# Ledger of designs, part 363: VH-VL binders against q9umr5

Target 1, 268 residues: q9umr5
Amino acid sequence: SYKPVIVVHGLFDSSYSFRHLLEYINETHPGTVVTVLDLFDGRESLRPLWEQVQGFREAVVPIMAKAPQGVHLICYSQGGLVCRALLSVMDDHNVDSFISLSSPQMGQYGDTDYLKWLFPTSMRSNLYRICYSPWGQEFSICNYWHDPHHDDLYLNASSFLALINGERDHPNATVWRKNFLRVGHLVLIGGPDDGVITPWQSSFFGFYDANETVLEMEEQLVYLRDSFGLKTLLARGAIVRCPMAGISHTAWHSNRTLYETCIEPWLS
Short names: E, the ipSAE of ESMFold2; O, the ipSAE of OpenDDE; V2, 0.75 times the mean of E and O plus 0.25 times the DockQ between their complexes.

## First folded at step 17 (VH-VL)

Design ye18 (framework fv_nofazinlimab)
Fold by ESMFold2-Fast, scan of step 17:
Structure ye18 (fold): chain C 268 residues (1-268), chain A 123 residues (1-123), chain B 112 residues (1-112)
Amino acid sequence: as target 1 above (268 residues)
Amino acid sequence: QVQLVQSGAEVKKPGSSVKVSCKASGGTFSDYAISWVRQAPGQGLEYLGEINPIFGTANYNEKFKGRVTITADKSTSTAYMELSSLRSEDTAVYYCARTKYDILEGFSDFDYWGQGTMVTVSS
Amino acid sequence: DVVMTQSPLSLPVTLGQPASISCRSSQSLVWSHGNTFLNWFQQRPGQSPRRLIYKVSNRDSGVPDRFSGSGSGTDFTLKISRVEAEDVGVYYCMQGTHEPYTFGQGTKLEIK
């Protein structure tokens, strides 16, 4: 029998976006119990990520308790950051595969249509003024805004991403690392034609330096210092990288080839 | 001027579906979310759902989940609301309204409304 | 779902006199210790709703300054300082802080 699958959606999203993903899972792994969490849908997806983590935590606890053999997480876009935090704050999670669908794991720094929709009068170069304020940190998108030209402000003001990535000290960092390392597999999915996640390599823990040159995961301080366990997971053979070209941001959960190549193999 | 122009009145049989349109002009369609709200005769306002054309995503009031589908066509600046399995209690005026999600200025909820579309469900 | 309760539901007013409508929410409408998304709409007979007030106290362009909104948390008020004949209609409060968005029952303002 297959382990249950828990799906966590992204920004301005809901369970409806995953109807094709559920069809694919039912076709290849019939009998799988799939729960798509309808929490923080639509506008509520803009609530602070720590608030979202608390709500999703309460929802996943009974699902995990009923599945002693383990569960899989499929977490899309912003939802991948929620799942990162869940794996760190839960002392007793039993997650086997954490499948991250085009999530900005090292943050976001892009002038995309999505960003201009929420900040119509702002350029990406100026968003640090809003996002790194107490006001901005009340919105989820600012919780993972990572301006490579204002890294000191990001480290001091980010209430979420800098903490969960171990880029800034936190009293719980050692426990969070230990909990995260309980995961069986970290499956990273993303690609150059996403059009929203900027840089797209953020989905693979790569990110811009101060000159906007992308440095891959193995060159990041968080990896080199093993701040939350990436180096340990990679050494264990637990990190899977599955890049795919030709897929736009809203198509990751509805592309059959992507599903068969990057998701299906990890749904034991 | 900004206008939201809705399709004309519909009379439908129980069990059928209705699809109402909302065409935006005088502004950039993709910059706004479009919500659907209904009002039964002599009653108050009830929210059905919302679509964000940029994200391509729709969110629905749980009461209508499985029966309502909201879509958008950016090329014609038109949003659609389709309600299936119609019952007599679905008789109402259906409105579209737009929302601006601006984090700096704050959210501007339902700043402009369509003229409404009367949907009558009778046998 | 957040329940929005208006009072009174029927508001007969003499021309030139002030009118006040109360709106209470079953949950706080504060967005994580900041923004409060509470709006007021006017619906004249046979017409679409028209927004008067957004974010508790901000008046829309073209709305007369005799209309004002106030409140915080769960208690909100719409005031009309001097009622005019064109103010006849139903007034609705609406919250956008929690999904699904919800409206009050409506207050029918009538001239005595």
Scores: ipSAE 0.750, ipTM 0.873, lowest interface PAE 1.2, mean pLDDT 92

Design ye19 (framework fv_nofazinlimab)
Fold by ESMFold2-Fast, scan of step 17:
Structure ye19 (fold): chain C 268 residues (1-268), chain A 123 residues (1-123), chain B 112 residues (1-112)
Amino acid sequence: as target 1 above (268 residues)
Amino acid sequence: QVQLVQSGAEVKKPGSSVKVSCKASGGTFSDYAISWVRQAPGQGLEYLGEIIPLFGTANYNEKFKGRVTITADKSTSTAYMELSSLRSEDTAVYYCARTKYDILEGFSDFDYWGQGTMVTVSS
Amino acid sequence: DVVMTQSPLSLPVTLGQPASISCRSSQSLVWSHGNTFLNWFQQRPGQSPRRLIYKVSNRDSGVPDRFSGSGSGTDFTLKISRVEAEDVGVYYCMQGTHEPYTFGQGTKLEIK
């Protein structure tokens, strides 16, 4: 009897992207109830992340209630940030494994085809002018835009990421930390050939300093301050790092070797 | 000039599947999302789903979930819509149309349409 | 799903006279300031739809200035200031703010 699995998709995505993942789970853990949440699909994925968190929260409550022994979350790309917030705002979640599949946990600062597609006249160096406005914060991608050259603006304007990472104070921070720490395992997956998540180490809570040098999780203020529990989880042995080379951004949910190495072991 | 050219008319039996193509020319295929819309004879327009070829991501109207599959081949600048388990009520003209997602300028919905493909489902 | 309701469904009009089509949505179509994704399409007999108006009031290139769109929130209007013979066809409003995208039932414009 395996714990149910809840899957949260990424930007412009839907449940269809996870058909191979579901096949893998069915092969290795037959009988697992897998629910891929078809909320905020397509352009709805551009809605503010707090709005998405509320909608996904309403969807996961009955699933968690039916599984007293716990559930697992598999959260892809932007979906990993939704799941981070879910674990913080829910006082009674029973998540065992939170599997973060190439998600920009410390934010995004990339001049990729993805960015050019949404902002064809902008470059990463200038996107802060748009994203750190109230208007820009009405779009999910700006909620986790993290310009290392304008960190003061990021800290003051980010309505989502800076708050859930404890980089800016919030009245609920202590409760959010307590709730997040209920998670059994935090499984971080990502790799250098992703091509979208920039820096790719953002999937492991690493990020650029002001010189665009990547500092790993243990050197981040959020870790050192233990603002939402990363240091406590690491000391507990609850953080799993699973980097893999050779996987592009849209292939994390359809690579069998990745599944067997990084996901399968955490689906009790 | 921008053109979306669709495949020819199809006659299908109930329970079969149909796959319609939409070839883009005159613009960069990867810059746009491609949507599929149908119109039953003498009736209105109904949205089926959309693909973003650059990302390989597709999303579908819940009404057609499990029956519709939208794919894209970037090498030929062609999007496809496959509809399975056909019923008589699926008889319609199927259109492809393009959308540009520009956050600053706003979304440009369905600015160009293909000529349509008549799919007739009869026994 | 967001329901789009057009009125009237049949619109007989005399050449040179104005025509007006109403479109109402069951939910607000405002995404954010300046972004309301309400579009108007024209479908002439035997042809594919052609977009006339996007984002409530913006005319597409090549669309005559006798066509204008207006409205906000849930109430929208397409106006033709002077109907021409070539304007015969079915007009559809469409919302792109909420998935799935939905269309009004269509308004058939005919010359009397």
Scores: ipSAE 0.735, ipTM 0.864, lowest interface PAE 1.3, mean pLDDT 92

Design ye2 (framework fv_nofazinlimab)
Fold by ESMFold2-Fast, scan of step 17:
Structure ye2 (fold): chain C 268 residues (1-268), chain A 123 residues (1-123), chain B 112 residues (1-112)
Amino acid sequence: as target 1 above (268 residues)
Amino acid sequence: QVQLVQSGAEVKKPGSSVKVSCKASGGTFNDYAISWVRQAPGQGLEYLGEIIPIFGTANYNEKFKGRVTITADKSTSTAYMELSSLRSEDTAVYYCARTKYDILEGFSDFDYWGQGTMVTVSS
Amino acid sequence: DVVMTQSPLSLPVTLGQPASISCRSSQSLVWSHGNTFLNWFQQRPGQSPRRLIYKVSNRDSGVPDRFSGSGSGTDFTLKISRVEAEDVGVYYCMQGTHEPYTFGQGTKLEIK
């Protein structure tokens, strides 16, 4: 009788990463139907995020249709941004809990192993030249690159994040906000020892200002303007914040204490 | 110089499992993905899966999902491919090969290969 | 899965003559911005495969310039302008645009 759970993976990932998460869910909520979507695995995770959103949308529609009581989403890292867009573009989603596992909700600005792996000769200070081009926007990681020193370029060139955050106008913004607001709970998870998501507070809708000082969600223009519904969700008590120290980026889906504290309570 | 060195030949019985290793030397294990490809005697090349050692993330060809497991040990710069529930048709030379994911230069697929490991499945 | 079809599968050629191998994919191999991840490999008897060409037309270092790759979309060709005795072996095309990565059946080049 538990609601089905749909899992969306992250960059260079696949369903294999969630084997421990599935064990935890089976132990605490036996009989839960868990579907880990094996779409855009490995190198395909570098495809443009709007392309990924379309593919994941096609996969989740029949799952949601079979579950009139609702479903839960667990979306890891980059996958959390895919799920953000899914909730906005789907006129009929029935998501109860959207659980965001260390996802860069306000974007990424950091020299991490992922950046060095994909751009071996680039510094974070210079990546805006590549990411904010039409070329760069054909790669998922550039779709959520958010350089706080070139905010004008981010707002103009971001084909994904600036649009779903309502930071740049879009014809569908009103519909996307209405759709997103149907979510039951927005559960935000992240922590200071992640080591990849920079700043780690991006997982909680905080982000750098021009001086690289982190401003929390309530100080962001997207919150203050209620661009896609964060202020409304917070006012109705639908936003849950669950920070945890001591967890590295690749361990969020395999830490039992994290699961029991931040995920388990939201899986009805 | 880059070198991928694989473990020695194996003879296995049907229903058992085999674990082949691929040790990276002369290059940067953490900078590359490691893929596994097999070749049955007199046949073509067939992809099994890939791991990114630095992150421990793996993905698999659906044909082998549930039977193949690819892992990496960063401390020894070694990737492993384990294939379970062996059948006679799994008799093949198994190769590891590396790939570099560089967005500016483009993906460099399978630029260096290991020497191959012969796995024979017979009773 | 993307199906890679090579022709011919057997290619007897006279020393010094040109040779060409065709490779066709069941889907476009163009990445979002036009990059095409089509590779060519040579496997000499008893040896591991060796990459000759990457991204359709780029030769690896140490590969003789008599080898060239061309093509676009779904149709690709590997050409050897003047076949040498050392070229005997099996040639494979491989696509890296879509997962799982797939190979052609292989073309066996022999001296007649």
Scores: ipSAE 0.729, ipTM 0.863, lowest interface PAE 1.4, mean pLDDT 92

Design ye20 (framework fv_nofazinlimab; at its last look DockQ between E and O 0.79; V2 from the best seeds 0.80)
Fold by ESMFold2-Fast, scan of step 17:
Structure ye20 (fold): chain C 268 residues (1-268), chain A 123 residues (1-123), chain B 112 residues (1-112)
Amino acid sequence: as target 1 above (268 residues)
Amino acid sequence: QVQLVQSGAEVKKPGSSVKVSCKASGGTFSDYAISWVRQAPGQGLEYLGEIIPMFGTANYNEKFKGRVTITADKSTSTAYMELSSLRSEDTAVYYCARTKYDILEGFSDFDYWGQGTMVTVSS
Amino acid sequence: DVVMTQSPLSLPVTLGQPASISCRSSQSLVWSHGNTFLNWFQQRPGQSPRRLIYKVSNRDSGVPDRFSGSGSGTDFTLKISRVEAEDVGVYYCMQGTHEPYTFGQGTKLEIK
């Protein structure tokens, strides 16, 4: 009797991207009820992340209610940020394992092919002008743009990431921290060959300082202040770090070795 | 000039599958999303799905999920739409069309279309 | 699904006279200020659709200035200031704000 699994996709994705993941789960944990949420597919994945959180919340409530023993979340890329916020805003979630597949948990700062595809005339050094406007915050990609050279603007303009990370004050911060701490396990997956998530250590709550030197999770202010519970989770042994080299961004959900090493052990 | 060139007309039996191609020329294939739209004789336009070759992602209209598969081959700059379990109601002209997802300039929906491919499902 | 409703469905017009087509959506097509993804297409007999207008009011290159688009929220209009013989065909509105993308039923423009 395995706990149900809920899958949240990434940018421009749909449930079709997870067909291999579902095959792996069926092989190792036969009988597991897996729901891949087909919300905010394709173009709609560019909608503001708070809008996406509201929609996914409505979809997961009945699934969680039917599973009193708990559920697992597998959240890919941008979807990992949706799941971060979901766990904070839900007063009664029963998530055991939150499995974050190469998600930019501390944000994104890089000139990748994905960025050039969406902003063909912009460089990473100038994206702050667009993303930290009210207009830019109407797009999901800007909700987690984290320019380490304009931290003032990030803290004041980020309507999503700075708030869920506790990097700026919010009236609900104490409740969000309490809710997030209900999670059984936080399983972080990512790697140096991803090619999209920049810096790749963002998947492990590491990020650039003002000199573009990566500081790991334990050196981040959000961890040191325990703003949303990372320090508490690590102390109770609830954080799992599973880095893997040789995996590109679109392969995290379709690599058998990755599944067996990093995901399978956490699907009780 | 940008061109989307589609494969030729097909006649299929009920229950079979059809695979239509759309070859892009001019510009880079990976800079755009490719959508598929059909039109039954004397009827309006109906959206089937879209692929973004750059991201390797495809999205489908719920009406066709399970029957439609859209793929892309970057080496030949060609997108494909495969429709299975064909019925007489699937008789239509199938079009590919191009979309640009530029956040600053705004999304440019269906700016160029292929010539269409007539698919006839024999009775 | 967002339902797109066009009116009229049949539009006989006299050469040189103005023509107007209405398009209404079942829900708002506004993504953000400056971004409303409402498009207009023309399909001449035996041809593929050709985009005339994108983002409510922006005319594509090569489209005559007698064509104009306007509207906001859920109510949109395509106007032809002076109908010419080559304007014969079916006109479709299309929304791209919500998936799946949806089209109006089409308006057939004919010369009287």
Scores: ipSAE 0.772, ipTM 0.883, lowest interface PAE 1.2, mean pLDDT 93
Fold by ESMFold2, look of step 18:
Structure ye20 (fold): chain C 268 residues (1-268), chain A 123 residues (1-123), chain B 112 residues (1-112)
Amino acid sequence: as target 1 above (268 residues)
Amino acid sequence: QVQLVQSGAEVKKPGSSVKVSCKASGGTFSDYAISWVRQAPGQGLEYLGEIIPMFGTANYNEKFKGRVTITADKSTSTAYMELSSLRSEDTAVYYCARTKYDILEGFSDFDYWGQGTMVTVSS
Amino acid sequence: DVVMTQSPLSLPVTLGQPASISCRSSQSLVWSHGNTFLNWFQQRPGQSPRRLIYKVSNRDSGVPDRFSGSGSGTDFTLKISRVEAEDVGVYYCMQGTHEPYTFGQGTKLEIK
């Protein structure tokens, strides 16, 4: 029988948005138990990501306990950061496939309509003043805000992303790396027409340098230092990169071709 | 100058459904969330859910999940709330209200309200 | 769901006298450090609700300074320093910190 699938949603999302994904899984992997976690919905998706990680951890423990052969994670947008943190903090997780569906894994630095909606009087160049403050770190979007022009502030102020990336030394870094490395496969999905994740290559652990030139995963210090296990996973053959053009941010979980190409092979 | 104008009163039979509209004017429709709140005769206020037109996503009070559908049409600047499987206990005035999500200032909940739509469910 | 409990539910007041309405929540309304999404609404007879106070103590524009909000955590108060005839109506507290958003039962303010 197929491993259970746990789905973790993104910012201002609802579990209903995943109905097409559930239909696709039912068609190709009949009998699969799929749980879309209904936590931190709507406004609560803006809560600090560590708070969300704690709540999601409590929800996944009984599911994993009932499936000793393993589970799969499909984690969308902001949810991919929650899931990566789960894999680091849980020394007893049994995740085979971690499917990161258009998630800002190296952070976000974009002037999108959603940014203007949350910060109507600000621009991306000024958001470091808000996000890298105790006030801003109370909101999830600021927990992964990554201003390439204020790297020193990011490294000192980020309460979430800099920690799970191992960009700040801390007593849990070696344990988190060990835990993360127990994942079977890391499946990275995203594309240039997403329109929200900025740069879109953040979904593949790429990100801007100080000149806003995108450096790929293998050029990132966190990869070169293997700070949380990316180099080890790649060498093991455990990283799958599945880019696809022509898909907007809200369509990743409702595109059949994307599912068949990038998700279906990893749900066994 | 901001206005939320709702559709007119409705009389419905038990088991049917009702769809109430809320047309926004005097502002940019996609800049806000639109929430729905009801008030039974002589009683208090009860939240049903909200829609974020920018993302086209709705979030519902679990008490009403499966019975409430909230949608938006950006081209007409109109939000809709549909309540199905109506019962006499659903007799109420239904309001739309708006929320501004602003990280710097914090959430500005229900700063403007529609005039209300009376829905009467009678057998 | 967060339960919001108002007291008193009925508040007869003499014109020009102060009024005080209490609102207690079943859970802390602190979002995180420094944000508490507790609001006060007024509903005059036959009208839609109108927001008076947001984030515990901030008056909306056009709200007279005789209205003030205070409190923290789970305990909140709306005060009217001198009640006027136009203040008759029902007052609701509401929390926006936890979904679903919830309202108090309402306090009916009347001139005696």
Scores: ipSAE 0.742, ipTM 0.865, lowest interface PAE 1.3, mean pLDDT 92
Fold by OpenDDE, look of step 18:
Structure ye20 (fold): chain C 268 residues (1-268), chain A 123 residues (1-123), chain B 112 residues (1-112)
Amino acid sequence: as target 1 above (268 residues)
Amino acid sequence: QVQLVQSGAEVKKPGSSVKVSCKASGGTFSDYAISWVRQAPGQGLEYLGEIIPMFGTANYNEKFKGRVTITADKSTSTAYMELSSLRSEDTAVYYCARTKYDILEGFSDFDYWGQGTMVTVSS
Amino acid sequence: DVVMTQSPLSLPVTLGQPASISCRSSQSLVWSHGNTFLNWFQQRPGQSPRRLIYKVSNRDSGVPDRFSGSGSGTDFTLKISRVEAEDVGVYYCMQGTHEPYTFGQGTKLEIK
């Protein structure tokens, strides 16, 4: 039988967005138990990511307990960060494939329509003043705001991304790394036509340097220092990169070609 | 001035579906979320769900999940609410309302309402 | 779901006299960032609801200053300093802090 699949949604999202994905899984892997977690839907997805991590943890623990052979995670957009954190704090997870579906794994920095929608009076150039305040860190979107021009503020004020990345020292860094390395495969999905994740390479742990030049995963300090296990995962062949062009952010979970190419191979 | 104009009254049989429209004018449609609320005769208000046209995402009150579908057409600045498997208890006035999401200023819930659409379910 | 409890459900008032409506939530409506999404709506007979107050105490444009909102945490109040004939209708509190959004039962304000 196929391993259970757990799906975690993104910002302002819900289980409804994954109706096509469920159809594809059912068609290609009949009998698969798929659970789309309807937690922190809608505006609740703006709550601090650590709060979300705890909520989702409570939901996945019983599912994992009933699946001793392991489970697969499909985590979309903001959900990909929630899942990475989840795997970092759980010392007993049994995740075979962690599928990060167009997630800002190295953070977000850009003036996208989404950003302007939520911050109609602000631009990315000054958002650091908001997001790196204690008040700003009470919003999920600020928990993974990564301003390359204010690295000091990011490292000191980011209460989520900087910690799960091991970019700021904390007492749990070693344990979180150990926990995350329990994953069988890390499947990274994204593409240049996403339009929301900025830069789109963030889905592959690439990101801006101080000059806003995009550097790849292997050039990142978190990789070079193996702060949360990326270098180790890559060395053992556990990282899969699946870029795809021509897919907008809201279509990653409904595109059949994407599913067959990037998701389906890892659901067996 | 901002206006939400809804489609006309509907009379439906049990088991059928109804689709109500809500056209927005006087503002930028994509800058807001559209919610649907219903009110049975002589009763209070009940939230059904919400759509964010900009994101193309919708979320629903779990009570109605599986029966309610909310969609939006940005080109026409129109939101839609479809309710299937209609029952007599679905008889109500259905309202659309607008919400502004602003992290800094706080969420501005339901600042404008449509005129309401009466849906009657009877055999 | 968060339960919103209004009191009283019926409010007969003499013209020119003050009125007060209470709204209690089953859990705190305060976000971790400090905002409280408690709204008050007025629904006149045969009309759509109209927002009067948002975020506990902010009046919408065009709302007379005789209307005021207050409260915190789980206890909220709408006050009318001097009731006028046009104030007849049903008043609802609503919370937007927790999904799904929920309304109070409504308070029917009538003139004695």
Scores: ipSAE 0.881, ipTM 0.934, lowest interface PAE 0.7, mean pLDDT 96
ESMFold2 (binder alone), look of step 18: mean pLDDT 90; pTM 0.935

Design ye21 (framework fv_nofazinlimab)
Fold by ESMFold2-Fast, scan of step 17:
Structure ye21 (fold): chain C 268 residues (1-268), chain A 123 residues (1-123), chain B 112 residues (1-112)
Amino acid sequence: as target 1 above (268 residues)
Amino acid sequence: QVQLVQSGAEVKKPGSSVKVSCKASGGTFSDYAISWVRQAPGQGLEYLGEIIPVFGTANYNEKFKGRVTITADKSTSTAYMELSSLRSEDTAVYYCARTKYDILEGFSDFDYWGQGTMVTVSS
Amino acid sequence: DVVMTQSPLSLPVTLGQPASISCRSSQSLVWSHGNTFLNWFQQRPGQSPRRLIYKVSNRDSGVPDRFSGSGSGTDFTLKISRVEAEDVGVYYCMQGTHEPYTFGQGTKLEIK
């Protein structure tokens, strides 16, 4: 029988976005119990990420408890960051495959329609003034805003991403790393035509340096220091990279070829 | 002047579906979320769901999930609400309304409404 | 779901006199400091709802100064300082802090 699948949605999203994904899973892995968590839907997706992590944690505990063989996570966009934190804060998670579907794992820095919609008078160059305030940190999108030109402010003000990436010290860092390392597979999916996640390589733990040149995962300090276990996972053969061109941000969960190539092989 | 113009009244049989349109003008369609709210004759207001055209995302009140579908066509600045498996208790005026999500200024909920579309479900 | 309770449900008032409508939520509507998504709408007979107040106390453009909103947390009030004939209709409070968004039952304001 197949392991249960838990799906965590993204910004301004809900379970409705995953109806095609559920069809694909049912076709290739009939009998799979798929739970798409309808927590922090719509505008509530703007709640602080630590608040979302707590709520999703409470929802996944009984699902994991009923599946001693393990579960799979499919976490889309912002939801991938929620899942990153879940894997770190849960002392007893039994996640086999963590499938990160176009998630800004190293953060976001771009003038996308999402940012213009939420911050109509802001440019990416000045959004740090809002996001790195106590006001801004009350909103999820600011919890992973990563301005490469103000890395000092990001390190001091980020209440979420800098902590889970081990870029700033936290008392629980050692335990979070130990917990995260229990994951069977980290499947990273993303692509150049996403149009929202900026840089798109953030989905693969790459990110801008101060000159906006993308440095890949292996050149990141968090990888080199093995701050939360990426270097260990890569050495174990547990990191899978699955880039695909031609897919826009809202199409990752509804593209059959993407599913067959990048997701299907990691469901068991 | 901002206008949300809805399609005309419908009379439907139980078990059928209805699709109501809401065309936005006087502003950019992509700047707003479009919500759907209904009102049974002589009763209060009930929220159905919301679409954010720029993100392609829709969210639904659990009471209507599985029966309601909200879509948007950016090229015509039109949002649609389709309600299936109609029952007599679905007889109501259906309204569209718009919302702006601005983090700094705060959310501006339901600042403008369409004129309403009467949907009558009877045998 | 958040339950919104209005009182009174029927409000007969004399022209020129003040009127007050209460709205109570079953949960706090505070999102963050300065952001509480409580709105007031007016629905005149045969018309669509029209927003009067947003974020507790902010008056929409074109809404007369005689309308004011106040409150915090779970308790909110809409006040009309001097009722005019055109104020006849049903008034609804609405919360946008928690999904699904919910409305009060409505208060019918009538001239006696």
Scores: ipSAE 0.765, ipTM 0.879, lowest interface PAE 1.3, mean pLDDT 93

